# VH-VL binders against Rusticyanin (rus): the designs that were tried, part 28

Target 1, 147 residues: Rusticyanin (rus), of Acidithiobacillus ferridurans (p0c918)
Amino acid sequence: TWKEATLPQVKAMLEKDTGKVSGDTVTYSGKTVHVVAAAVLPGFPFPSFEVHDKKNPTLEIPAGATVDVTFINTNKGFGHSFDITKKGPPYAVMPVIDPIVAGTGFSPVPKDGKFGYTDFTWHPTAGTYYYVCQIPGHAATGMFGKI
Key: E = the ipSAE of ESMFold2; O = the ipSAE of OpenDDE; V2 = 0.75 times the mean of E and O plus 0.25 times the DockQ between their complexes.

## First folded at step 23 (VH-VL; framework fv_iratumumab)

Design i114 (from i113 with light chain K53R; at its last look DockQ between E and O 0.41; V2 from the best seeds 0.60)
Fold by ESMFold2, look of step 23:
Structure i114 (fold): chain C 147 residues (1-147), chain A 117 residues (1-117), chain B 107 residues (1-107)
Amino acid sequence: as target 1 above (147 residues)
Amino acid sequence: QVQLQQWGAGLLKPSETLSLTCAVYGGSFSDYYWSWIRQPPGKGLEWIGDIYHSGDTNYNPSLKSRVTISVDTSKNQFSLKLNSVTAADTAVYYCTRGDYYHYMDVWGQGSLVTVSS
Amino acid sequence: DIQMTQSPTSLSASVGDRVTITCRASQRIYRWLTWYQQKPEKAPKSLIYAASRLQSGVPSRFSGSGSGTDFTLTISSLQPEDFATYYCQQYWSYPYTFGQGTRLEIK
């Protein structure tokens, strides 16, 4: 279920990401990690994900960790999704990334001065995953990242 | 192309209430944050507060006890009241439009308000 | 409150020079920074938003960079109309605050 946040609340959530940035990678450690992802923060290109103020970064997460994910749609005028799959790029306009191993589905569009967000918990096994937006055309134009 | 036009009394005595109005032309009033900014003569800029078209306000804590910002959506106008003015409140006052992320991209012409000593 | 400190407070330069003005925030503001230009007795004009995005109608000789706490406004080839006072402003956290200004004058 999608919740609503004011802009100050969104900013507070963005600061809760537990990763550490190195180049185009955000690295997480420990048995419980918090990933906070946004869709198209101010100053970033459409369409993109941002984690820890990086565009579409590679996320390095310990195998067997409990991963708490918060996804916030900060893109006025558009819906987005944050869905995790083993299917890698390139993606078609309709990306067809089943099976989806964890994710959010499509967000509401921001309205009334607020932004939609949701949380989920994910328990990854070792391997390579991708986080992908399923809005038609977005993954094809680069709205995805590697885990 | 949006334009902001502001007006109000420019000369006040100490303890009076400053009152300014800003009208919005050529654009939407909804989905924006409407702000007041002031600049004492020869000095820098101070954010006073903002209001969303719904009436929700945010104020600078340094002025919160004296400031009221209000909106009249039927006229596409918003206003500033600052109570109990002193000479320290002498400044040029600007109204501004902020986007959904509070970036202020349009400014009114400015109103000099002088508080006599 | 987040304090915004600009450097230099003033500078003199010649037409054609490359000019840089810096702005430092007292805490992290990520990319939530605007640069303004203000000429005497006129309202400020927005130049750059989100630290690096050029406002529509602003000449491409203006650019912004930085994230976190340290930010730079660059004018690549100074023109006569660029002599003005420049302000940075953070819009990360209430109350939104401005730098003290940088006065750019003709040498």
Scores: ipSAE 0.722, ipTM 0.883, lowest interface PAE 1.2, mean pLDDT 91
Fold by OpenDDE, look of step 23:
Structure i114 (fold): chain C 147 residues (1-147), chain A 117 residues (1-117), chain B 107 residues (1-107)
Amino acid sequence: as target 1 above (147 residues)
Amino acid sequence: QVQLQQWGAGLLKPSETLSLTCAVYGGSFSDYYWSWIRQPPGKGLEWIGDIYHSGDTNYNPSLKSRVTISVDTSKNQFSLKLNSVTAADTAVYYCTRGDYYHYMDVWGQGSLVTVSS
Amino acid sequence: DIQMTQSPTSLSASVGDRVTITCRASQRIYRWLTWYQQKPEKAPKSLIYAASRLQSGVPSRFSGSGSGTDFTLTISSLQPEDFATYYCQQYWSYPYTFGQGTRLEIK
């Protein structure tokens, strides 16, 4: 379920990410990992995901790990989702991608004074996955990343 | 639209206490952070501290021992006190508002405080 | 404390020029960066917040970019009223800190 957070709470959540950055990759290790992804709008008009200040980075996560995912929507006026799928790019403007593995579903548009966030747990098996936003046009314009 | 109006004594002697007040007009006092910033003549900006409408404060460690920020919600006002002033405290002092993004979107007109013996 | 370093400290430009000012944080601040414009004897005015969000009422010739430690303020086509001092400020962690400022002067 989507919840609301203040900026101090968002800052605290961002710091919970257990990954380590190297280039455009965030590497996670251990039995339990915490991925914190934010929907950001670094430049109009196309939004993107951000993990550890990286735009749509590749996430390296151990198979068999328990992955706690926190997704934060920081885009006022825009809805987003963080959905994990085995379907790779390219994505249509109107994607029909049901989360094969896990996901947040569509977020509400954040209200003034608050940020929207939600969390879920994922147990990945070996393989290649992608995280995508299913809002129309978002994945098609680049709002996705590789796992 | 929201406006901030400042007032307080502008001329102090060393060891005296600086006292400034900022009043909020045309907007809500709740759900915002209220900050004090200062700027010595010809120099950059320094964050002094802030206060939430609930009374929670944050101070710059460089000034913490001498600074007190308070609120009067009944008057939509918040104040700054700086004890034991020296010439180094000579500056234009600004009160500001920060929304939930904590950026200072509204500023007072500034108050010049001069510390001179 | 987080140190904010602006570059350049000062620059001269002409009307119509493209101007770029950079700000570097001593540690990661994600997107919690604001750009201010200050004219003589006036209070600072917020231009960009959250690194790239244009403040309401600010001309579209102003833009901000960056995330993490490196940030940029760009004026696409300098206007006469844009000559001023610009400051970046981080609001990631207390105490909030400002860059030393960039004085933009007319050539």
Scores: ipSAE 0.606, ipTM 0.871, lowest interface PAE 1.3, mean pLDDT 92
ESMFold2 (binder alone), look of step 23: mean pLDDT 91; pTM 0.936

Design i115 (from i103 with light chain A50K; at its last look DockQ between E and O 0.26; V2 from the best seeds 0.00; counts 0 for: pae E 3.5 > 2)
Fold by OpenDDE, look of step 23:
Structure i115 (fold): chain C 147 residues (1-147), chain A 117 residues (1-117), chain B 107 residues (1-107)
Amino acid sequence: as target 1 above (147 residues)
Amino acid sequence: QVQLQQWGAGLLKPSETLSLTCAVYGGSFSDYYWSWIRQPPGKGLEWIGDIYHSGDTNYNPSLKSRVTISVDTSKNQFSLKLNSVTAADTAVYYCTRGDYYHYMDVWGQGSLVTVSS
Amino acid sequence: DIQMTQSPTSLSASVGDRVTITCRASQRIYRWLTWYQQKPEKAPKSLIYKASSLESGVPSRFSGSGSGTDFTLTISSLQPEDFATYYCQQYWSYPYTFGQGTRLEIK
């Protein structure tokens, strides 16, 4: 499930995102897309997701596409998850979210000079989805985005 | 807590070789990036290069042809050599440490190197 | 090489003032930026890493924000010990590069 990566590897993974940024939206096109999300702390004390260096952007992904998702925990001292759900905000401090795709689970805190990351594949049908962190308090304080 | 201690010759003539050493105390040597930074008097900071515990190096292209960074893991030390110095190499040289986030969280005290004929 | 441009090059302020320093990268660096503080004849000290993460022991009056190419260091209420030169540094790609520095002096 979770793997370890060095900083150079993390940087290389970040560049694999196939989306195009426009404002607060990342638009993906094609039959196969690659979404790379990282957990960041852009504003203490509340963490957020980063996609293409955007904070919690809306992701526009074609229905029927094959979506390769890479989630990287870049928060020193914090655990996170990346789960896709049809449940929209607001979220409780203790969220009860049933992900529609096998979730990443809770990430370990980065240790021993390595970052934690995981990969999974998603085949979205038409509709509205959200990506959220299920760590208590994170989604409630804004660690989520729209798909 | 971790401390970096530097030493080396401070006065050189043109065409000589700059040689500095940095020793790490109070912490591990492995799993960190070890860097050299320099700062000419009254000017900004310039990244020279770094080295990993494995011995892998990265150099600033502006200095690559003249720079060599090495490690001595048995002594928890790493060194800088800069060949064919000129007056433009006059600066305070710092050794630094970076964890896996690569920001430089620990610095040596600095070594003033003056190149003068 | 990635060029880092700080603004302003120098500024004067008083104790208690809110101070803002900006740094612009010539290309996208995500959040791989660090802010350093340097006092005369001393080595630089790291303040903020990953654009917005406060280094251990650094007062909470310091904060960092931004991503991509534009970044900001803010001191909410300037203290006497904060007068120094500040540098941004990108560590997205080699060679790592610094801004030219911002000298913060007493008005």
Scores: ipSAE 0.782, ipTM 0.912, lowest interface PAE 0.9, mean pLDDT 93
Fold by ESMFold2, look of step 23:
Structure i115 (fold): chain C 147 residues (1-147), chain A 117 residues (1-117), chain B 107 residues (1-107)
Amino acid sequence: as target 1 above (147 residues)
Amino acid sequence: QVQLQQWGAGLLKPSETLSLTCAVYGGSFSDYYWSWIRQPPGKGLEWIGDIYHSGDTNYNPSLKSRVTISVDTSKNQFSLKLNSVTAADTAVYYCTRGDYYHYMDVWGQGSLVTVSS
Amino acid sequence: DIQMTQSPTSLSASVGDRVTITCRASQRIYRWLTWYQQKPEKAPKSLIYKASSLESGVPSRFSGSGSGTDFTLTISSLQPEDFATYYCQQYWSYPYTFGQGTRLEIK
């Protein structure tokens, strides 16, 4: 289920991310963490994810934590998804990342100064994961990151 | 390559109404906030307010009683009216485009408005 | 209203110097701060948004840091074209407000 947010609400959601930045890594700690990811378009036609002001960062999350994920689509050109998988890069134009461990499915395109967002909760086990956009071509051109 | 061009009367007497218009070229008018900023000569910047293309406005409380910002989407234009001006309203007025998060990423050339004493 | 206070109000520096300008918010604004450069008789130009993100076409000698209430603009090796007035602006909440400006002049 997708909800709408105004810009002040988006700003407030972005500040709820509990990570700490070091280089191109966002590190989380504690038993409950909040990951806030946004779909952005740094340049046409190459969209990316942004977490804590980093584009496609590596996320370091404690195994067994309760991970509350908020995903916001701020890219007015496309719908996007934020889907977690163990399947690493490289990705085809139609990425084959099943099974999807957790994720959002496809977002609405932003309209009328409003942004679509959704939440999900994830309880990771130890291991390496990737977060991937399943819109055709996006992961192949770099819309993914490591966990 | 978005450009903002602004115009309006530059010399006013006290109690008159300031009126400026800004036209948007080379880019989308939709899905942006459009702002007015002013700068008294030799002084800093003051945010006056903004408007969305739908007509939804936000005003600086210090000016809210005197200010009106409006849009004409058929012409890709937005405008500023400031009632009951005094010499304190003498400033360069800028129209701006607000980025998605509303900082001003594109600026007009500025219009000097002088209110004689 | 959130007051933005810049320091210093003015400074003189030589080409090649490292320059630091500070901006302080009266309340928490997290990272929602932009730095502008303004040359005489010109409109301001955005340099850095979200406290630390460099605008397209802005030289890498410019950098921004800070979050919360204390922010810094740094020019690592001053060039002749960098002599200007610099403003910070918060865009966390309405009304958006600017610092009073820092005038950077040739020593």
Scores: ipSAE 0.249, ipTM 0.698, lowest interface PAE 3.5, mean pLDDT 86
ESMFold2 (binder alone), look of step 23: mean pLDDT 92; pTM 0.939

Design i116 (from i113 with heavy chain D56S; at its last fold request DockQ between E and O 0.89; V2 from the best seeds 0.82)
Fold by OpenDDE, fold request of step 24:
Structure i116 (fold): chain C 147 residues (1-147), chain A 117 residues (1-117), chain B 107 residues (1-107)
Amino acid sequence: as target 1 above (147 residues)
Amino acid sequence: QVQLQQWGAGLLKPSETLSLTCAVYGGSFSDYYWSWIRQPPGKGLEWIGDIYHSGSTNYNPSLKSRVTISVDTSKNQFSLKLNSVTAADTAVYYCTRGDYYHYMDVWGQGSLVTVSS
Amino acid sequence: DIQMTQSPTSLSASVGDRVTITCRASQRIYRWLTWYQQKPEKAPKSLIYAASKLQSGVPSRFSGSGSGTDFTLTISSLQPEDFATYYCQQYWSYPYTFGQGTRLEIK
């Protein structure tokens, strides 16, 4: 499920996000949206997610939309995951979040000049959700965001 | 501590081929991108191109037709060839190391290449 | 190609001064920016990467800020050894490009 990309390819993928940024919120519209999240990009604190060059932004997504999620592990030397849950913070070091959709699983560590990325699709109903990294300690130290 | 040592001919005639080599000491060769940058006397910096240890290259379009960057992993070296030089190619040429994200953190000492008839 | 424009091209300052150099990219480059210091007859020295990360061994009086298109290098209290030429460089997209440089000279 994990694929490899060069840095230029990763940068190109980051540009595929269909959201619009306002403050700390990324707003998506339409029936089909594309969320591209990375962890961790240079210049951002460890650990964190980045969407549209924002750290752990709130994502506003229309209920009933088809959400194509692309997650990219851009953090050399570390693994991460991107999971969606209804369980909000705070998170324990070993988070038990009961994901509502099959997530990315744990990413491989980037190597050989490549980065790992994967895709999955989600169909949210109305409500509040969170995207969370299930690597031990990451969510507990702030690696999560609100949907 | 990682060091880059570069060498090559410093004086060329027009139409000749510039040839420089950069050797990496004190660090891993395989985990980085390797670049060439030049600086004409009294002017700014120009990125020439880079190479990964696998041989994958990227070139500045302004020089692509004349530039070849190669790597010799057995020697921890990479090289620059620039064909058909003119006076405009007179510059100090630097080799440099780019980290996993292409941030250039280590530089060679520079090589002055003068093209003169 | 992405154009990098520095401001000012040159400036004079005194030891102890707070100095600010700006760099503007013609396109969004997020945080993929490096600041270099170059002294005469020497290779450039990396100061700041990822727009705001201090290179190991660089004094804390140097700092970088900004994201997107506008970036700033700040020297909080200028020291004698800081008189040099400074360059910004984007490494967001090929070909990587440099600003034209800012010459910081003693007043």
Scores: ipSAE 0.900, ipTM 0.951, lowest interface PAE 0.6, mean pLDDT 96
Fold by ESMFold2, look of step 23:
Structure i116 (fold): chain C 147 residues (1-147), chain A 117 residues (1-117), chain B 107 residues (1-107)
Amino acid sequence: as target 1 above (147 residues)
Amino acid sequence: QVQLQQWGAGLLKPSETLSLTCAVYGGSFSDYYWSWIRQPPGKGLEWIGDIYHSGSTNYNPSLKSRVTISVDTSKNQFSLKLNSVTAADTAVYYCTRGDYYHYMDVWGQGSLVTVSS
Amino acid sequence: DIQMTQSPTSLSASVGDRVTITCRASQRIYRWLTWYQQKPEKAPKSLIYAASKLQSGVPSRFSGSGSGTDFTLTISSLQPEDFATYYCQQYWSYPYTFGQGTRLEIK
């Protein structure tokens, strides 16, 4: 379910990502990893995801890890989703990414000085996955990344 | 298009209370964070604090015991009070508008406040 | 508190020069940085937000770069009207703080 956060709370959540940045890749280690993703932070293009202050990075996660995901919609005026699939790009305006293996569904739009966020836990098997926004047109214009 | 107009007393004696008001014209009051910044003559800038429509405030710890920021949404105004002033509080005081992410994009004209010694 | 350190403190340059002003944060602030221009007896004017985004109405000769702790304001071809003091300001963590300023004098 979706919760609300103030801007200071959002900033605190962003710092909890456990990955290490190298170029456009965020690499995780250990049995439990925490991925914190945002939608269109200040200074980033619409539409995009940000993880560890990188646009649409590739996420490298150990096989068999428990993945705790926090997704925060920081984009005033728009809803977004953070949904995981094995179906890679390119994507149509209405992405065809079923089955969705884990994800958030559509976020609320930010209001009243607050931002919507949600958490989920994901237990991936080895392989390649993608994280995708299912808002029409967003994935088609680049709102996705690789895992 | 959005303009901030500020006013208030310009000359104070030590121990008095500084009081300034900022009015917002040509835009929404309720989508923004409203801040006060000060600048001693010939010196750098210091953030005093901010307030959102919900009444939530944040103050610079260096001033927190003496400062109050308030809103009047019916008049599209916000205000600054600074208690127990000294000569060290002499500065130009600015009101500012901050967006949803606290970027301060609009500034008032400034008010010089002088505290006699 | 996050300390913002600007370099240089003052600078003399000629019309047409490329000018670079640096700002360093004492802690990581990602891209949450604004550059301001202030002329004597005027309020600061916002030039750059989110470290690199040009404010509406600001000439394209101004640009910003950097993320993390090291930031740069560049004026690609200095004009006579660019005489001013320049400030960086972080808006990542309360209290929001400013650099000490860089006075730009045009020779």
Scores: ipSAE 0.723, ipTM 0.883, lowest interface PAE 1.2, mean pLDDT 91
ESMFold2 (binder alone), look of step 23: mean pLDDT 91; pTM 0.937
OpenDDE, look of step 23: ipSAE 0.677; ipTM 0.888
ESMFold2, fold request of step 24: ipSAE 0.681, 0.697, 0.679; ipTM 0.871, 0.880, 0.869
ESMFold2 (binder alone), fold request of step 24: mean pLDDT 91, 91, 91; pTM 0.936, 0.936, 0.933
OpenDDE, fold request of step 24: ipSAE 0.458, 0.463; ipTM 0.850, 0.838

